# Ledger of designs, part 15: VH-VL binders against Rho guanine nucleotide exchange factor 33 (ARHGEF33)

Target 1, 176 residues: Rho guanine nucleotide exchange factor 33 (ARHGEF33), of Homo sapiens (Human) (a8mvx0r265to440)
Amino acid sequence: KRQTVALELLESERKYVINISLILKIKATFQGSDGKRNSKERSLFPGSLRYLVQQHLDLLHALQERVLKWPRQGVLGDLFLKLTNDENNFLDYYVAYLRDLPECISLVHVVVLKEGDEEIKSDIYTLFFHIVQRIPEYLIHLQNVLKFTEQEHPDYYLLLVCVQRLRVFISHYTLL
Key: E = the ipSAE of ESMFold2; O = the ipSAE of OpenDDE; V2 = 0.75 times the mean of E and O plus 0.25 times the DockQ between their complexes.

## First folded at step 7 (VH-VL; framework fv_roledumab)

Design s1 (from q1 with heavy chain S52W; at its last look DockQ between E and O 0.64; V2 from the best seeds 0.00; counts 0 for: pae O 3.2 > 2)
Fold by OpenDDE, look of step 7:
Structure s1 (fold): chain C 176 residues (1-176), chain A 122 residues (1-122), chain B 107 residues (1-107)
Amino acid sequence: as target 1 above (176 residues)
Amino acid sequence: QVQLVESGGGVVQPGRSLRLSCTASGFTFSSYAMHWVRQAPAKGLEWVATIWYDGSNKQYADSVKGRFTFSRDNSQDTLYLQLNSLRPEDTAVYYCARDSLEYWGDDAFDIWGQGTMVTVSS
Amino acid sequence: AIRMTQSPSSFSASTGDRVTITCRASQDIDNYVAWYQQKSGKAPKFLIYAASTLQSGVPSRFSGSGSGTDFTLTINSLQSEDFATYYCQQYYSYPYTFGQGTRVEIT
């Protein structure tokens, strides 16, 4: 059922956003008690993270609204078209994230080891990985929605375009 | 539509107290850090205070530390600023502003109220 | 406190002009800079964050650049509604601080 798959996407997004929101808390712990940002924070977390997190939050809100209004407005493709078009910097920031991630991981390894907190390191790595895997997950979800979308449905061609865009994007980046 | 509305401003004598309120609507108030920024007449903007979404962290400008206190009631979607020991230099329009990132405590200010005027004069 | 030195304090321009406003931080603040527009008698409006990221709904003629200590707000082809006072702000560390403001007046 199309609605069921849409709900699965929504729930996946909720879980994802909850997870990546934890990175904000972790990041805040590196800021210090005096409210000052330090060089470690800047180095441990990709600069694109702030933008990406906000975009995911916005998407979650939009998805929630659409799924809630599913009988009246069961269209999702336009949200992902907006997210992935050239006018939006989301994919650019995602690429920037991927480029910066190896260095960040290396620094996390060094800094966290010095502090003796392996659990925090594992958490950070897990969160970093979730972000990396999210674009492929979107592809899977959208393909599933498309599978249960009739050709006459207004979302059909929107989803087709989104799926195609994501496939092309993923094909250019082996890390995905 | 996201909106912030300040209230509580007025004219007071030096040494007196005033309580400002900021009521939020159109968004999940409890998910955002909130800020106070003031602007003296014909002057620039001055950051006053920041409070985390859950009130777990509060930051004050040195110019107001020990005199101003703020709190939030997430059940009422309201932010408060208690102004004690007011001075003439506290005369300003006081703005409440929402943090630009949900669940983040220290970012830019994306939404502003209309402001409320506080005048401290003899 | 981190000092944000904004320049110039004011200047006159015409519609269609390219306008540039500069903000210099007293120390390295990476890209933790925001820009605001304030019209007379109104609250500030959020324009740019992270030094160069345009807030949703803001016209593309606005752009920000810079990292470290030197930051720039640019208005490509000034419009009549753009005459206002602009402020830079750092949110790198507490206390948050603003530039002195730049008043863009009509010629």
Scores: ipSAE 0.157, ipTM 0.738, lowest interface PAE 3.2, mean pLDDT 89
Fold by ESMFold2, look of step 7:
Structure s1 (fold): chain C 176 residues (1-176), chain A 122 residues (1-122), chain B 107 residues (1-107)
Amino acid sequence: as target 1 above (176 residues)
Amino acid sequence: QVQLVESGGGVVQPGRSLRLSCTASGFTFSSYAMHWVRQAPAKGLEWVATIWYDGSNKQYADSVKGRFTFSRDNSQDTLYLQLNSLRPEDTAVYYCARDSLEYWGDDAFDIWGQGTMVTVSS
Amino acid sequence: AIRMTQSPSSFSASTGDRVTITCRASQDIDNYVAWYQQKSGKAPKFLIYAASTLQSGVPSRFSGSGSGTDFTLTINSLQSEDFATYYCQQYYSYPYTFGQGTRVEIT
């Protein structure tokens, strides 16, 4: 029932974070012989992405603590309210990342396409795809939790607000 | 909860060796790059070495290249710094430090150990 | 190696004072600057990364600014626990380097 859908959300976040670990693999290919950062690396990994990675990791840790210690009437809405409220920069950083993304994609064609670099190209596109799709995926997960949440449950109103905020956000921004 | 504990410091004569250890607890050690930073008595901080989460990238300050070797054992949540051919100017408190973000690899240092003192004197 | 030059080396202040510490890089390092606080006999404490982003749990009286080569750490309304030595650090490229430190002392 409700706990099962919450566990699916937690596992989905775990899988998403595993894909974020591709960042280190990609960075390793741009390291020069003296270990200096490369301008290509700077362009592929903007500060907006660094901030998003921190927020996703924080969410994963909060979800693990909440879902694995699921009380009789477990609550998730507060975690996503904190993430989506106007006082938090999380959604603003997604907008910033989406604005950076066309340049990043362009760089894959110009800079990363050395002969025989198909594995790194695939890793870069995989990383970008998963990041871009994560907000729509949160909406789907929260809608499923809400589906199994009775109106009298303390989480009902919290989830309604979160779902509405994510719907508005998605409707206003193009996903690549 | 999250902590780093250094050990292996001591007083040693020039030309000798020491092996420093840093034991981590309270976090997923294998997801973080780790660093060594030293501070000579009454002096500032000096970065010494960096190792990425899987040991694939190791970087050293010029002052220690060829003499110091950084390694990690992710199964024991432990870092090692082998200090060879020690000189009086290596006298310092040696701190291990955690890179500030899992899976990022080249960021600031958010958690520091208490340090272990290495004294190199005749 | 990228030199990080802090100014001043030390100064005396009273509680309630506004303290400004500057850090100048020998080349453009974008915003790859961190700030640390160190009390005598203790390990450094992480305050700020990306020149201006406060680490979780750091009091809002601390702020950072700058990009390129010139960076500042500001402490508004200095508290008794803020008397310490402060270091800037660049993490733009290896070798990573720290400023020489700024000691904030009681008058």
Scores: ipSAE 0.450, ipTM 0.775, lowest interface PAE 2.3, mean pLDDT 85
ESMFold2 (binder alone), look of step 7: mean pLDDT 93; pTM 0.946

Design s2 (from q1 with light chain A50D; at its last look DockQ between E and O 0.48; V2 from the best seeds 0.00; counts 0 for: pae O 4.9 > 2)
Fold by ESMFold2, look of step 7:
Structure s2 (fold): chain C 176 residues (1-176), chain A 122 residues (1-122), chain B 107 residues (1-107)
Amino acid sequence: as target 1 above (176 residues)
Amino acid sequence: QVQLVESGGGVVQPGRSLRLSCTASGFTFSSYAMHWVRQAPAKGLEWVATISYDGSNKQYADSVKGRFTFSRDNSQDTLYLQLNSLRPEDTAVYYCARDSLEYWGDDAFDIWGQGTMVTVSS
Amino acid sequence: AIRMTQSPSSFSASTGDRVTITCRASQDIDNYVAWYQQKSGKAPKFLIYDASTLQSGVPSRFSGSGSGTDFTLTINSLQSEDFATYYCQQYYSYPYTFGQGTRVEIT
């Protein structure tokens, strides 16, 4: 049962990373086939997003290795302790993302209207919203794993710390 | 061990062609944009060309546009730079370099090869 | 194209000195600046990205600062292995450009 909830977390991360890849497609669209790049393209997306993509790819790979090769006492909490560690830049990139997002939203509106493609505009806003919601979604996923984790399990305390760190982060930096 | 190895440099007469190669190892080559940078003897660094991770987007310095062609073979982890209509001003050490970001690109160059020397002289 | 101007072009220094190299962009490039070290006969070595972030494995005596148009590389307490040429690079937009280089020579 614990494995089932861990598989749900893995699949959720797969879906999230695929949705982030759509940003790369949109980014390439604004670069054009002649290869010249508009300087406003650089401001179209929060600058921290490029590093968040790297860290989410790393998390996905780590989850796949851990969950698909699920040992008798599978541990997940160490992965999220690493992400939420004060020495890790992951949460710092999310803070920077949230800080920069309003200006980027305004620029997307101006740039897309100039090109006349309302469908791309809607897709970008949807992707930005998915990123905003991802930390709260991790909290929900880890709480579900914790519910199926016995107190004597090696993962119990790790998950408890992760859940509390995510609650504190959300309480300080949530835009929801 | 992450490594880039250039080859194909040499001494040629003006107007001739060379094909440079860069072989990658120790990382997922198909995930990274790649660059060529050159350095004339006793001079600074000059960016030459960029290719996206899948080869779909290419950028060239004005000094080489129309003469140089950048390509990649992700099945062989290899880059190619075709140098046509070579001029004495193209004399330089040519480095291949990896973009620092997977897929995203458009960033700094975190891994460099050792370079291959191209000399264009009569 | 964005011009990157380094100063000084060269200077002499002694082990233990604090060395400062500046780089000025011809337009606002936010923090999209990298610094590289090149020793004679070798490929450039990546030191700093995003103007101020040290690459993994780079000694802490190196630091970078700046945003917008003015950027600085600082070497605190110069070591014998730090005698080299240093380049700044903008990666804000294509064409990518480097500064002309700053050669740090032993006194």
Scores: ipSAE 0.409, ipTM 0.776, lowest interface PAE 2.7, mean pLDDT 86
Fold by OpenDDE, look of step 7:
Structure s2 (fold): chain C 176 residues (1-176), chain A 122 residues (1-122), chain B 107 residues (1-107)
Amino acid sequence: as target 1 above (176 residues)
Amino acid sequence: QVQLVESGGGVVQPGRSLRLSCTASGFTFSSYAMHWVRQAPAKGLEWVATISYDGSNKQYADSVKGRFTFSRDNSQDTLYLQLNSLRPEDTAVYYCARDSLEYWGDDAFDIWGQGTMVTVSS
Amino acid sequence: AIRMTQSPSSFSASTGDRVTITCRASQDIDNYVAWYQQKSGKAPKFLIYDASTLQSGVPSRFSGSGSGTDFTLTINSLQSEDFATYYCQQYYSYPYTFGQGTRVEIT
């Protein structure tokens, strides 16, 4: 059962990364034919997006390796501890993302309305919200893994700390 | 281990052609935009060309437009730069480089090959 | 094309020194700046991206700052292995352009 929920986490991450990767395609549509990064593009997408996407990609790769190999005592908690510790800027960039998102949404609304493409707008919003919701989703997944982790398991304490850390983090941000 | 290896450099006369190759290993090649950067002897770095992960988008420096052609074979994890109508000013070490962000493209260069020397002289 | 003016072209320093290299863009390029280190006869090494983000594996004595048009690479407490040529680069728009380089030599 523990392996099952770990696999669910992995699959969730795969789907998530695939989805947010679409934002790159959309973003590219706002680039000029000459490869310029215009002010419109910069305004529509939070500056922290690049870093966050890379971190999710890295996490996906790490998760994939751990879950697919799944040693006798599969450990996942260390990955999330590293992701969310003070030495890593992931949560800071996430906060920056949340801070900048309202303005980006507003600008997307204005720009897309002028261009008359409501579908693109909907897609962008969907992707933006996927990113927003990912931290709470991590909490859910990690809680599920923890639920099926014995206290004597080496991952137990790690997961416990991660869950607690994420709970605290989420409690400080109303958007989550 | 992530690695890029260039090949195909040499000494040629003006007007001739060369084909450079860059073989990638240790990462999912098809997921990255790739770049060529060259460096003339005792000079600085000059961007030459960029190709998207799927090859659908190509960018060239004005100095090489119409003469150089950038392509990739994702099944072989290989980049190609066809150098036509070579000029003395094309003399340089040519580096292939990986884009610093997977799938993103149009970013900085995080991995570089060792470079291959192209010399154009009469 | 966006011009990246790097300064100084070269200078001498000693181990332990604080070193600062500057790069000025001909227009506002936000934070789309990278820094590279190149040792003689070697390929460039990726140091910093997005003006101030340190690449993984790069020593913490390296730091970048700036936004808009003015950018700075700083090496706190120069080490013997840091003597090299450094380049700034913009990837704000095509064509991508580099600074002319700064050679850091040993005193």
Scores: ipSAE 0.032, ipTM 0.673, lowest interface PAE 4.9, mean pLDDT 89
ESMFold2 (binder alone), look of step 7: mean pLDDT 93; pTM 0.949

Design s3 (from q1 with heavy chain D106E; at its last look DockQ between E and O 0.38; V2 from the best seeds 0.00; counts 0 for: pae E 6.0 > 2)
Fold by ESMFold2, look of step 7:
Structure s3 (fold): chain C 176 residues (1-176), chain A 122 residues (1-122), chain B 107 residues (1-107)
Amino acid sequence: as target 1 above (176 residues)
Amino acid sequence: QVQLVESGGGVVQPGRSLRLSCTASGFTFSSYAMHWVRQAPAKGLEWVATISYDGSNKQYADSVKGRFTFSRDNSQDTLYLQLNSLRPEDTAVYYCARDSLEYWGEDAFDIWGQGTMVTVSS
Amino acid sequence: AIRMTQSPSSFSASTGDRVTITCRASQDIDNYVAWYQQKSGKAPKFLIYAASTLQSGVPSRFSGSGSGTDFTLTINSLQSEDFATYYCQQYYSYPYTFGQGTRVEIT
């Protein structure tokens, strides 16, 4: 059942990455009649967003390599240990995203009133929703993998550490 | 092994047309915005055109707008640049390039082909 | 269109030298600047994006800095393979534009 849960995590990451590509749709909507883009489009998103998107893409590619070539005793904990390592900036990009988000939300309200475009407002909120929810979703996925991981499995203690790290992060970020 | 290979360059007379192709391999082509950049002999780089990952959005430099048409075929991992009403100032090596960020777009150009030469002379 | 002005247009240097290239934008472009290296007869090679972030595999002797309108590429200890032409590029808004290039020549 571990392989099935690992495939669910991979598919979840694929869907997540595809959905955050809505950024391209939103930016195209702000494009002027002569093809020039409005600089206000850039202020709708936190400055850390580009770095965060790159980190999610890197995770997707690592998951694809690991899960599609699933070995007899497949391990996922090492990937998330690397991702949550103090030397990796992934969670730092996430914190920066969350800190910048209130100003971006405020600007969306101003831009929507001026533009009158309900579709673009919905697309921006959809993007914000997916990004905000993703770390809690990783916790749930890893807990599910751990549920079907025997204590003697090489992944067991790796997953325990990952789950603890994510719980600590989520505790802090609900206070941000 | 990530690779871009341009083709379709040649020598043509002013007012004629050419079609350039760029074939991609070693990466998920349909996830990336793509660009054309040209370089006149012994000159600097000039951005020519950009196409979004799904082909739904296209941007052109003012110098080629209305004359060049950028398209892509994601089922064949291939880009096309139709060069119409060619002028001597269009003489250049034409490079295709990949946007550095999957799906995001609006980034730098991280993978370049080796280019194809277009010469427009009477 | 946003103009990117590079300085100097060329200069001679020796292995081990510290090389500094400046790129100025005609308007505020935040940090949406990339740097490329091009050797004669070759395609450009991607070095830096977001003004200061090195692409993977680029030697640490390369660094970038700046925001707004003034940007700098620095090579801290020039190696024999670094003699090339360097271009800055803005990707803030269409049309994307490059600087005119800076040729780093062997003395």
Scores: ipSAE 0.091, ipTM 0.671, lowest interface PAE 6.0, mean pLDDT 84
Fold by OpenDDE, look of step 7:
Structure s3 (fold): chain C 176 residues (1-176), chain A 122 residues (1-122), chain B 107 residues (1-107)
Amino acid sequence: as target 1 above (176 residues)
Amino acid sequence: QVQLVESGGGVVQPGRSLRLSCTASGFTFSSYAMHWVRQAPAKGLEWVATISYDGSNKQYADSVKGRFTFSRDNSQDTLYLQLNSLRPEDTAVYYCARDSLEYWGEDAFDIWGQGTMVTVSS
Amino acid sequence: AIRMTQSPSSFSASTGDRVTITCRASQDIDNYVAWYQQKSGKAPKFLIYAASTLQSGVPSRFSGSGSGTDFTLTINSLQSEDFATYYCQQYYSYPYTFGQGTRVEIT
């Protein structure tokens, strides 16, 4: 059962990364065909997006490796501890993302109104919110893994610390 | 684990051709734009070419346009740079490099190979 | 093409020193700047992107700053392994261009 929930986490991450990769493609459409960066890029998309996406990609690769080598290397907690510790700026960039998002949403709305493509707007918004919801989803997944992890398992305390850390973090930003 | 390995370098006379290869491993090759950067002896770095993840978009430095052709085989995790009409000024170590973000627009270079030396001399 | 003017070309420093390298773009390139370290006979190493974002695995003594036209790489407390040549790069638009490099040598 522990392996099953670990696989669910992995599949969730794969799906998530596929989705956020779409936002990068959409973003690229605003850059123009001449290789020049569009001045609207930083306005429509949070500046922290590039960093966050890279971190998720790295996590996906790490998760895949661990899950594929299950159960011997079926430890996941260390990956999330590294992701969420004070030495890593992931949570800081996530907070920055949340702070910048309202303005980005507003600007996307204005730009899309001018271009008349409501579908693109809806897609962008959906992808923006996927990122917002990912931290709470991590908590759910890690809780599930922890639930089926024995206390004697090397991942138990790692997961426990991660779950606690994420709970505290989410509690500070529950209204977001 | 992530690795790029260049090959195909050598010594050639002006006007000749070489074909460089770059083999990728340890990551989803087809998801990344790739780049070639070269460095002449005791000189700085010079961007040469960029190819999108699917090969649909190619960019070249003016110094190599019309002479160099960049391609990729995603089924083989390999890049190719065809060097035609070589000149002495093309003498350099040629590096392949991975784009810094998957599916992101062409960006910085986060992973580099060790390079392959191309020498053009009469 | 966008010119990246890097300064100085070379200088000597000692371990523990605070080192600053500057790169100036010929036009506004927002924060589309990367920094690389290259040791003799080796491939460049990726240090910083987006002008100020530290690549994973790079020591925290490295930092980048700047936006628009003026960019800075700073090494806080130079270590023995930091003696190398450093390059700035813009990826704002094609053709991508590098600074001419800054060689940091031992005093």
Scores: ipSAE 0.039, ipTM 0.683, lowest interface PAE 5.1, mean pLDDT 88
ESMFold2 (binder alone), look of step 7: mean pLDDT 93; pTM 0.949

Design s4 (from q1 with heavy chain A33Y; at its last look DockQ between E and O 0.45; V2 from the best seeds 0.00; counts 0 for: pae O 6.3 > 2)
Fold by ESMFold2, look of step 7:
Structure s4 (fold): chain C 176 residues (1-176), chain A 122 residues (1-122), chain B 107 residues (1-107)
Amino acid sequence: as target 1 above (176 residues)
Amino acid sequence: QVQLVESGGGVVQPGRSLRLSCTASGFTFSSYYMHWVRQAPAKGLEWVATISYDGSNKQYADSVKGRFTFSRDNSQDTLYLQLNSLRPEDTAVYYCARDSLEYWGDDAFDIWGQGTMVTVSS
Amino acid sequence: AIRMTQSPSSFSASTGDRVTITCRASQDIDNYVAWYQQKSGKAPKFLIYAASTLQSGVPSRFSGSGSGTDFTLTINSLQSEDFATYYCQQYYSYPYTFGQGTRVEIT
């Protein structure tokens, strides 16, 4: 049913947020307990990542509120419509992330290989990859919710718009 | 409503200690970097300290390093600032503030408490 | 530490005036600048982050601009509630630092 699929989306978002929290732990390691950050540390991570993390956390909180208190005619499309709106900057931050990523990957090769643990390097690459894949994963989740949404449901056309926006975004930026 | 409430201020003699507290409500406290900022009477704002969302990283202004200790208890949604070896120049209103970005931190301060006054005077 | 220098230190203005406050960083800090408003006896109020992005609920008469080392807060049509002290703040690196403040006063 729609609620079951919506709960799967919520749990997927929880798992995703947990995965990106590892980046926060690695970032904290570079900050140190008593130390100052330096410019090299700032270059290692895409500048837009901090804003993306906040947007994903906002989405997680909104999904928790909506899905756990699922009313009879539960609606999700408004959350993703807001997230994908031109005024929200979410997709713009994703574009910036994708464009910054090659330089950051190059710096990870230099800094971590010479100074650090290969485990840290693998974790960073894995997290970068998960972030890249998240927009396509949202598309799949919303398509699945739409599959169980009747055309007369108040969420139907909201979801259609969201799915279309995500498809357009993916088609323009999958080459990055 | 999102709220921060400081307490523990007072009048103390130089060389003494105080412990400030900041209680948070209305948001997921354990996901935010938190800050202390102080303002001496009729003066500007001075950043004092920052603590990461899990307490694993702490940053201090040079003027307080070694004397002040910032900690948090995420189970009680409470910040603590231990003020040791207090000096007259530590006299200020002390604000706790929330970082505007969950988990990532390193951003501006979007929510402030109303402050607690610390006066260090003989 | 990165020094933030505000100018002017004070400014006399009337309602309806356009007020411009500048803030200069001692090094390139990209756009990691916030602006705060503080009324007497109150906590600072968050206005702007990332040099130019208005916080939700801030009146549209406020705007911010700049990148690198030179930043500006503009109030396009000063209202009676806008008489206050304004601070810029860098959050590029620790220690975080504030400008010394600009007091906007009634003429």
Scores: ipSAE 0.078, ipTM 0.675, lowest interface PAE 5.5, mean pLDDT 84
Fold by OpenDDE, look of step 7:
Structure s4 (fold): chain C 176 residues (1-176), chain A 122 residues (1-122), chain B 107 residues (1-107)
Amino acid sequence: as target 1 above (176 residues)
Amino acid sequence: QVQLVESGGGVVQPGRSLRLSCTASGFTFSSYYMHWVRQAPAKGLEWVATISYDGSNKQYADSVKGRFTFSRDNSQDTLYLQLNSLRPEDTAVYYCARDSLEYWGDDAFDIWGQGTMVTVSS
Amino acid sequence: AIRMTQSPSSFSASTGDRVTITCRASQDIDNYVAWYQQKSGKAPKFLIYAASTLQSGVPSRFSGSGSGTDFTLTINSLQSEDFATYYCQQYYSYPYTFGQGTRVEIT
């Protein structure tokens, strides 16, 4: 059912947001007790991360509202169109994230080696990877929703456009 | 939908105490850092205090340290600012504000209350 | 404490004008700057964070720029509802500090 795959998308987003929220916990551990932002923190985490996390939170809330209050003609495509259109900076920040990530990974490696906590390093890398993989995951989810959407459904063409946009985007970035 | 409402302001004499409250609605209160910002009459904005999600971490402006106490009750979606040893220079509209990022911590202020006026005068 | 020096303190402008407000930090604060709009008798309104990111719902005529120590708020084509006082703020480190404010008045 279309609603089932929509719910799967929602649950995936919830899980994802919970996971990336752990990044914030880790960031806090690198933050000084004196209330000052550590310069190392800025280097360890991409500058675009804050914006991206907020966008995912916003998306989660929007998805939750749409899926839990599933209307007779439930529509999701508009949310992702808004997320991925040229008026929104989400994809730009995502690209920025990808660009900055290698350096951040290198710095994390150096800093964590000094502290001797390999587990933290592994956690950070895992979380970084989740963010990288999220756009491809969106594509998969949206394709699944589209699969169970009739052509006459108002969400059909919206989803088509979103899927196409994401395919094009992914094709331009080999890291995805 | 998202709203902050301050209360508890009033006119007091120097040396007295006052307790301000801020009630939050429309969002998961425990997921946000919260702040107090004040504004003296015809003056600019001054940060007063910040409290973490569970209140385990509190930050205060030097001008209020030792006199003001910031707390929160997440079960009631309410912030509290205990104002002790009040001074004339504490006269201001006091705003509670939500941190701009859920779970992020220290950040800008995206939601503000209407403010409550505190007047300290002899 | 990090000092945020905002300029000018006030100025007059007309509808349709391009308005620029500047804020200088006493040290490098990267992009940890927010901008607020405050109308008389009202609470501040959140406009921009991370120096250049527009808050959702804020008109696109507002923009922010800068990094390090020098920051700018720009209003492209001032509207009647834009006459207010604007504040910059740093949230790089505690204590958080605001600029002195800039009052934009109607000519």
Scores: ipSAE 0.017, ipTM 0.650, lowest interface PAE 6.3, mean pLDDT 88
ESMFold2 (binder alone), look of step 7: mean pLDDT 93; pTM 0.947

